# Ledger of designs, part 12: VH-VL binders against q9c950r261to396

Target 1, 136 residues: q9c950r261to396
Amino acid sequence: VPTFEDVKEVTIRRSKLAKWLMEPFFEELIVGCFVRVGIGRSKSGPIYRLCWVKNVDATDPDKTYKLENKTTHKYLNVVWGNETSAARWQMAMISDGHPLEEEYRQWIREVERTNGRMPTKQDISEKKEAIQRTNS

## First folded at step 21 (VH-VL)

Design ee3
Fold by ESMFold2, look of step 21:
Structure ee3 (fold): chain C 136 residues (1-136), chain A 122 residues (1-122), chain B 112 residues (1-112)
Amino acid sequence: as target 1 above (136 residues)
Amino acid sequence: QVQLVQSGAEVKKPGSSVKVSCKASGGTFSNYAIHWVRQAPGQGLEWMGIIIPYFDTAYYNQRFKGRVTITADESTSTAYMELSSLRSEDTAVYYCARGGEWLDNYYYMDVWGQGTLVTVSS
Amino acid sequence: DIVMTQTPLSLSVTPGQPASISCRSSQSLLYEWGKTYLHWYLQKPGQSPQLLIYEVSNRASGVPDRFSGSGSGTDFTLKISRVEAEDVGVYYCMQGIDYPYTFGQGTKLEIK
């Protein structure tokens, strides 16, 4: 079971998605990472769910949107709980902040409730290394 | 092709509760956000809340002070809105509405149910 | 809560003539990365509301191109280039940036 710190280290923020969007390594890097998807904004602030990235969907080139200073038709298929059901999300609606421990606990509970799969600590270590190499 | 079909009109006494159903057809229920909106006679639209079934999460308009509960039953593709402690000013048509075609467009209402008239009278 | 103010509250329009409806929000509907959460609905007599325009200027499926939306920040406009008899009803703007979502008061459009 990965810890909150394990997951935090491989949670990708919107600014990084925008930076990497056009790089040849983008899809291979981002699959298996985490993102915080926005599901609304209240008076106390934005509401997020911590989700695992299953794949990148770019199959409809006509479905374009703005991601910071770029235009793209790439979407993330993200998983909340069981990996047999994914939600397609535009990257523009991903948080640019760090995950909260409560968001991690919510993710753990949902994976357990749905008998979902978790990445191993080795999976996390490999993603951490890939992210570090990209920044070098 | 997606349709939202609501339960029939209700007549209720003050102090009771009403539970309106909203059955989705023509799609996968977990891919939708469902809003509830009401309209009192001769008046405008008032947003009551949202449920996002994929995330098993609901958010309510605090104007109702905890009187509203929104739930979903994924096995029957049905959302419910329950309004408790009914008053005469709760007499209105209650609508359910689906967000955009994809769940990341939860923030507007694309497909609307036919509406359910709830009359609160002694 | 974000207050949405529509003007005018009613319109009488000769068929074939243009119509314009204004909507003002009490705070910006622009999110930090450029999306603006302003939407328009039409409620025809005796019917449920229907989506016309989402995100300021995008027409919903099946909405004729005589409907257009524009604006930014706090000030928005819905235009109908040539009003037809089927356009009769009440038009609402709505913000979808903050819970609770809120509507304008409505603008009733009638044919002269």
Scores: ipSAE 0.774, ipTM 0.913, lowest interface PAE 1.0, mean pLDDT 91
Fold by ESMFold2, last read:
Structure ee3 (fold): chain C 136 residues (1-136), chain A 122 residues (1-122), chain B 112 residues (1-112)
Amino acid sequence: as target 1 above (136 residues)
Amino acid sequence: QVQLVQSGAEVKKPGSSVKVSCKASGGTFSNYAIHWVRQAPGQGLEWMGIIIPYFDTAYYNQRFKGRVTITADESTSTAYMELSSLRSEDTAVYYCARGGEWLDNYYYMDVWGQGTLVTVSS
Amino acid sequence: DIVMTQTPLSLSVTPGQPASISCRSSQSLLYEWGKTYLHWYLQKPGQSPQLLIYEVSNRASGVPDRFSGSGSGTDFTLKISRVEAEDVGVYYCMQGIDYPYTFGQGTKLEIK
């Protein structure tokens, strides 16, 4: 079971998604990473869910939106719990902050509740290394 | 294309509860956010809460102080709103509404149900 | 809670003439994601509300181009360039930035 720190290291922020958007390696790098999807804002602050990226959806070129200073029709298919059900999310509504420990605990509970796939520590280590090479 | 069909009118006594159903047809229910909004006779619109079934998560207007519960049954494509400890001022038409076609557009109401009149009288 | 204030609360318009409805929020509706969470609904007599405009200026499907929305921050406007008989009803603005979502008081549009 990956720890909170393991997951935090492979959680991609909105600014990085925007930076890498047009790179040829974008989908290869982002699939298998985590993102924090925004599902609203309460009086105590924004509400996020920590989700795993299943793939990039660019199949509808007419569905454009602004991501930072760019325009795109790329969306993330993200997974909350079991990978048999994904939700399509625009990258503009991904957090630019780091995950919270409570968000990690919510993710763990949902994966367990739905018998979803949980990445191994090796999966995460490989993704961390790929991210580091890309950032250099 | 997508339709929300609500359960029929209810007449309730003060202190009881009511559970209104909202069945979705068309589209993929797991991709919907479902809002509940009420309208007292001759009055404006009041947001009661939202459920996001994909995340198994609901948020409520605190004005109702825990009297409202919103749930969803994905197997029947049906959302429910239960309002407890009914008072005469809860007499209203209760609407369900779906957010945008895609779940990341949860924050507005695209498709509305026909409304359910709930009358609370002694 | 964010308070939404509409003006006027009632509007009587000659067919073919323009109409304008103002909506003011007690807080900015612009969020860090670059979206402004202001929406407009029309409730025709005896009907459920229907989405008219989302995110300030985007018309919902099937909404005629005589409807337009504008504004930023806390001040927003819905305009009808040429009022028709089917436009009669109550218009509501709504913020979708913070839970609980809140509506303006409504503006009743009538034909004179």
Scores: ipSAE 0.797, ipTM 0.918, lowest interface PAE 0.9, mean pLDDT 91
Fold by OpenDDE, fold request of step 22:
Structure ee3 (fold): chain C 136 residues (1-136), chain A 122 residues (1-122), chain B 112 residues (1-112)
Amino acid sequence: as target 1 above (136 residues)
Amino acid sequence: QVQLVQSGAEVKKPGSSVKVSCKASGGTFSNYAIHWVRQAPGQGLEWMGIIIPYFDTAYYNQRFKGRVTITADESTSTAYMELSSLRSEDTAVYYCARGGEWLDNYYYMDVWGQGTLVTVSS
Amino acid sequence: DIVMTQTPLSLSVTPGQPASISCRSSQSLLYEWGKTYLHWYLQKPGQSPQLLIYEVSNRASGVPDRFSGSGSGTDFTLKISRVEAEDVGVYYCMQGIDYPYTFGQGTKLEIK
């Protein structure tokens, strides 16, 4: 099981997504990373779920939105538990903050509950190296 | 294409509970959230809560003081809203509504059920 | 809770004439990522509510272009360029930025 620190290092913030959006390496690099998807705000503050990125979905060019003042039709297919069930998510609604340990624990529990794919240490290492190559 | 069909009208006594169902068809249940909204006779709309089955979570309007329970059964694509300790003031039409075309659009309601009248009277 | 205030509460309009409904929120509906969580619904007589506008100015599918939404921050407006008989009903604004979501009081639109 990847550690919280491992996951933090490959969690991509909204601002970074916006920066990479048009880069040729983006769609490949983002796979296997993590993002915090926004699912609302309460009196306690914003609510996020830490999700694993399955792929970029750009199949609907007519459905655009603004990501940090950039217009895009690229969405993320994110996975909370098992990759057989992915959710489409606007990158604009991705957190620009770091993940919380509780979010990490929630993700772990859900992956285990649903017999989902758990990234290996090697997966994380490779992703970290790939991210570093982008001078991020 | 997506439709929400709710259970039939209910007549309840004060202090009892009611459970309204909302069955979704024509889409992938896990790709959207379900809201519950009620409307008392001649009154406006009141948001009761939301369930996001994909994330196995629900959020409630605390004005109901814990009387509302929202659940979902993905196997049947059905959401439920249970309201306990019913009062005459709970007499209303209860609506379920889909939270957006996609799950990331959970914050607005683009498809509504037909509504379920719940009458609370002694 | 965020308070949504609509004005007017009732509106009588001659067919073909424009209509305008205001909605004010007690706090800004603009979120940090630039999305404004203000939406409009129409409830026609005897029907369930239906989505008209989402995120201030986006028309829902099937909504005629005679409907338009505008505004920012805490002040929003729904406009109907040419009111038709089928536009009769109660219009609601709603904020979707904070739980619990809250609606305006509703604006009843009638035809003269």
Scores: ipSAE 0.941, ipTM 0.966, lowest interface PAE 0.5, mean pLDDT 96
Fold by OpenDDE, fold request of step 22:
Structure ee3 (fold): chain C 136 residues (1-136), chain A 122 residues (1-122), chain B 112 residues (1-112)
Amino acid sequence: as target 1 above (136 residues)
Amino acid sequence: QVQLVQSGAEVKKPGSSVKVSCKASGGTFSNYAIHWVRQAPGQGLEWMGIIIPYFDTAYYNQRFKGRVTITADESTSTAYMELSSLRSEDTAVYYCARGGEWLDNYYYMDVWGQGTLVTVSS
Amino acid sequence: DIVMTQTPLSLSVTPGQPASISCRSSQSLLYEWGKTYLHWYLQKPGQSPQLLIYEVSNRASGVPDRFSGSGSGTDFTLKISRVEAEDVGVYYCMQGIDYPYTFGQGTKLEIK
C-alpha cells in the first residue's frame, strides 16, 4: 500500500494540470497520478475526494470548459475505488491544494472495499520520476 | 435518454415515515448524483439533499433536523428518500433529480422525476 | 444559507414581447476556479421543473435560443427575447455553490 507521503507526491494540483494541459506528455503522464476532485462546499468548507487518474477523456470536443482561462475539452477519468467504474471530471474542479490524510484513508478504504487496483511501490516510484523529469 | 421514475403517491399520518423511491434508467447510475427537492402546495422549491453514490456520500439540508435519509442502491439504480416524523407541513410533491449530465455536473439538476405527492393528514 | 431573491414574483407578458427576471444572491456564487453556480429552472403548469440555464448562461439541451442568462457575482438575469405561450410557468433561480442548495421564490410568468 502506498504511503500518504507517496500519494501526496504524485497528486497533481489544478495549476499544474493547467500548465501541462497542452503538453504532448500530459495524457500519458497524468495516468497513475492522483487528483482531488471537488464534490461541493459546506459550512465546514470545500469537500474533495482523492482519486486515481485512469486516463484523459477527450472524446467529446463539443463539451468545453475553462481551466485557468484556457478552453479545453479534456476531462479526467478518475477512480475512487475500482477502475471498472470511473467518473469523468472537469480539471477545473480539481483542488489546487495538497491532499488530506483523511482523504487518503478514504481512498484506501474504498479501494480495499471494492477490491480495486492498489498502485504498487514501483508504480508510484515510476510516476515520481516521470513527474520530476518534467521539471528538467 | 435518462429517465427518473418515482414511486406513487402516499398518504401518511402525522408521526409516521415515508420512503419515496426514484429509479433511474437509460444511463450509468453510479455516475449520477441524485437530488431530492420538494414543493409544498402553491409554494416554491426546497432542496432536501443530495446523494453521490460514486463517492458514497450524502449531504442534507439541516433545516430538516435529521429527519431526512437519502440512500441509493446501485444494483437497482434506485435512490430513496425517507422522511420521518411526518408533519402536516410535509405535505408536498417530492422530486428526485439527476445532478447534471455527468457526475462532475452534480451541482445542477438536468433530469427530473415526475414527482411523488405525499399527503400528511390526521 | 445563501438567500436567493427573485424579482418580480410575477409578470404578465404579451406574446412576442420580451421578459426579464432578476435573481440576487446574498453572497457571491463565483468559486475560486472561476465557475459561477447559478442555474435557472422552469416549471410549467402541472409538470416537474426542468433545467433551463446552467452556470449563468448555458442553455440546457432543447432550450431555445430566445432564452438567455447573464450576470455575475450576486446579480443575475434571465431574459426571454420573445415570449411564447409555451413559456408560461414558474421560473426559479438556484445556487449550487453551497450546501444546502437554495432556490429563489419563483417568478410566475403568464400570458396577457
Scores: ipSAE 0.940, ipTM 0.966, lowest interface PAE 0.5, mean pLDDT 96
Fold by OpenDDE, look of step 21:
Structure ee3 (fold): chain C 136 residues (1-136), chain A 122 residues (1-122), chain B 112 residues (1-112)
Amino acid sequence: as target 1 above (136 residues)
Amino acid sequence: QVQLVQSGAEVKKPGSSVKVSCKASGGTFSNYAIHWVRQAPGQGLEWMGIIIPYFDTAYYNQRFKGRVTITADESTSTAYMELSSLRSEDTAVYYCARGGEWLDNYYYMDVWGQGTLVTVSS
Amino acid sequence: DIVMTQTPLSLSVTPGQPASISCRSSQSLLYEWGKTYLHWYLQKPGQSPQLLIYEVSNRASGVPDRFSGSGSGTDFTLKISRVEAEDVGVYYCMQGIDYPYTFGQGTKLEIK
């Protein structure tokens, strides 16, 4: 099981997504990373779920939205538990903050509950290295 | 096209509970959220809560002081809203509504059920 | 809770004439990522509400281009360029930024 620290290091925040959005390496690099998807806001503040990125979904060029003043039709297919069930998410609604340990725990529990794929240490290591190679 | 079909009208006594169902068809249940909104006779719309089945979570209007419970059964594509400790002022049409075409559009309601009248009277 | 205030609460319009409904929120509906969570619904007589506009200015599927939404921050407007008989009903604005979501009081549109 990847540690919270491991997951934090491969969690991509909104500003980084916006920066990488049009890069040729983006769609490949983002796979296997984590993002915090916004699912609402209460009196306690913004609510996020930490999710694993399955792939970039750009199948509908007519469905555009703004990401940090950039127009895009690229969405993320994210996974909370089992990758057999992914959810489409606007990158604009991804947190620009760091993941919380509670969010990590929630993700772990859900992956285990649904017999989902748990990234290996090797997966995380490779992703970390790939991110570092972007030098951005 | 996605449709939401709700359970039939209910007549309840004060203090009892009512559970309204909302069955979704024509889409993938886990790809959207379900809102519950009610409307008292001749009144406006009141948001009760939301459930996001994909994330196994629900959020409620605290004005109901914990009387509302929203659940979902993905196997049957059905959402439920249970309101307990019913009062006469709970008499209303209760609507379920889909939170957007996609889950990331949870914040608006693009498909509505037909409504369920719940009458609370002695 | 965010308070949504609509004006007017009722209006009577001659067919073919324009209509305008204002919606004001007690706090900004603009989120940090640039999305504004203001939506409009129409409830025709005897029917369930239906989505008209989402995120200030986007028409929902099937909504005629006679309908338009505008505004920013805390002030929003729904406009109908040429009111038709089928436009009769109660219009609601709604904020979807904070739980609990809240609706305006509703604006009843009638035909003269």
Scores: ipSAE 0.920, ipTM 0.961, lowest interface PAE 0.5, mean pLDDT 96

Design ee3
Fold by OpenDDE, last read:
Structure ee3 (fold): chain C 136 residues (1-136), chain A 122 residues (1-122), chain B 112 residues (1-112)
Amino acid sequence: as target 1 above (136 residues)
Amino acid sequence: QVQLVQSGAEVKKPGSSVKVSCKASGGTFSNYAIHWVRQAPGQGLEWMGIIIPYFDTAYYNQRFKGRVTITADESTSTAYMELSSLRSEDTAVYYCARGGEWLDNYYYMDVWGQGTLVTVSS
Amino acid sequence: DIVMTQTPLSLSVTPGQPASISCRSSQSLLYEWGKTYLHWYLQKPGQSPQLLIYEVSNRASGVPDRFSGSGSGTDFTLKISRVEAEDVGVYYCMQGIDYPYTFGQGTKLEIK
């Protein structure tokens, strides 16, 4: 099981997504990373789910949205639990903050509950190296 | 096209509970958030709560003081809204509605059920 | 809770004439990532509500271009360039930024 620190290192913030959006390496690099997807705001504050990124979905060029003043039709297919069920998410609604340990633990529990794929230490290591190569 | 079909009208006594169902068809249920909104006779719309089955979470309007319970059954593509401790003021048409075309559009309602009239009377 | 205030609460319009409905929120509906969570619905007589505009200015599927939405922050407007008989009903604005979501009082549109 990857540690919280491991996951933090490969969690991509909204500002970084906006920066990488049009880079040729983006769609490959983002696979296997994590993002915090926004699912609302309550009196207690904003609510996020820490999710694993399955792939980029750019199959519908007519469905555009703004990501930090950039127009895009690229979405993330994110996974919470088991990758047999992925959710499409616009990158504009990704947190620009770091993940919380509780969000990490919640993700772990869901992956285990649903017999989902748990990233290996090697997966995380390779992703870290790939991110570093982009000078991120 | 996605459709939401709700259960039939209910007549209830004060103090009892009602459970309204909302069955989705024409799409993948796990890609939806489901809202519940009610409308008393001649009144406006009141948001009751939302369920996001994919993330196994629900949020409620605290004005109902814990009387509302929203659940979902992915195996039957059905969402439920249970309202307990019914009172005459709960007489209303209850709507379920889909939270946007995709799950990330959970914050607006683009497909609505036909509504379920719940009448609470002695 | 965020309070949504519509003006006017009712209006009677001659067919072919324009209509305008205002919606004001008690706090900004603009979130940190640039999305504004203001939406418009229409409830025609005897029907369920239907989505008209989402995120201030985007028309929902099937909504004619006679309808347009505008505004920012706390002040929003729904406009109908040429009102038709089928536009009769109650219009609601709604904020979707904070739980609980809240609706305006509704604006009843009638034809003269």
Scores: ipSAE 0.940, ipTM 0.965, lowest interface PAE 0.5, mean pLDDT 96
Fold by ESMFold2, last read:
Structure ee3 (fold): chain C 136 residues (1-136), chain A 122 residues (1-122), chain B 112 residues (1-112)
Amino acid sequence: as target 1 above (136 residues)
Amino acid sequence: QVQLVQSGAEVKKPGSSVKVSCKASGGTFSNYAIHWVRQAPGQGLEWMGIIIPYFDTAYYNQRFKGRVTITADESTSTAYMELSSLRSEDTAVYYCARGGEWLDNYYYMDVWGQGTLVTVSS
Amino acid sequence: DIVMTQTPLSLSVTPGQPASISCRSSQSLLYEWGKTYLHWYLQKPGQSPQLLIYEVSNRASGVPDRFSGSGSGTDFTLKISRVEAEDVGVYYCMQGIDYPYTFGQGTKLEIK
């Protein structure tokens, strides 16, 4: 089971998604990473869910949106719980902050509830190394 | 084409509860956000809460002080709103509404049910 | 809760004339990632509400181009360039930035 710190190191912020958006390695890099999707804001602050990135969906070129100062039709298919089900999400609505430990615990509980699969520590280590090489 | 069909009108006594159903036809229900909005006679719209079944998440307008429970049954593509401890001022038309076609557009209401009149009287 | 204030509360318009409805929020509806969470709905007589405009200025599917939205921050406007008989009803603005979502009081548009 990967720790909170393991997951935190492979959680991609909105600014990084925007930075890498046009790179040829974009999808290969971010698949298997985590993002914090925004599902609203309460009086106690923004509400996020920590999701695993399954793939990039760019199949509808007419569905464009602004991501920071760029325009794109790329969306993330993200997973909350079981990897057989995904939600399509615009990258503009991804947090630019770091995950909270409670968000990690919610993710763990949902994977357990739905009999989902977790990435291994090896999977995360490989993503962490790929991210580090890309940040050069 | 997605449609939301709600359960029929109800007449209730003060102090009882009502559970209104909202069945979605078409589309993939697990990727919808469902809002509940009510409208008292001659009045404006009042947001009651939202459920996002994919994320197992519901948020309620605290004006109702825990009297509202919103649930979803993905196997039947149906959302429910239950309002307890009914008062005469709860007499209203209750609407369900889906967020945008894709779940990341949960924050506005694209498709609306036909409304359910709930009358609370002794 | 964010208070949404509409003006006017009622509007009587001769067919073919323009109409303008203002909506003011008690705090900014601009979120950190650049979206502004202001939406407009129309409730025609005897009907459920329907979405007109989302995110300030985007027309919902099937909404005629005589409807337009504008504004930023806390001040927003819905305009109808040429009012038609089918436009009668109550117009509501709504913020979708903070739970609980809140509507303006409504603006009743009637044909003179």
Scores: ipSAE 0.821, ipTM 0.928, lowest interface PAE 0.8, mean pLDDT 92

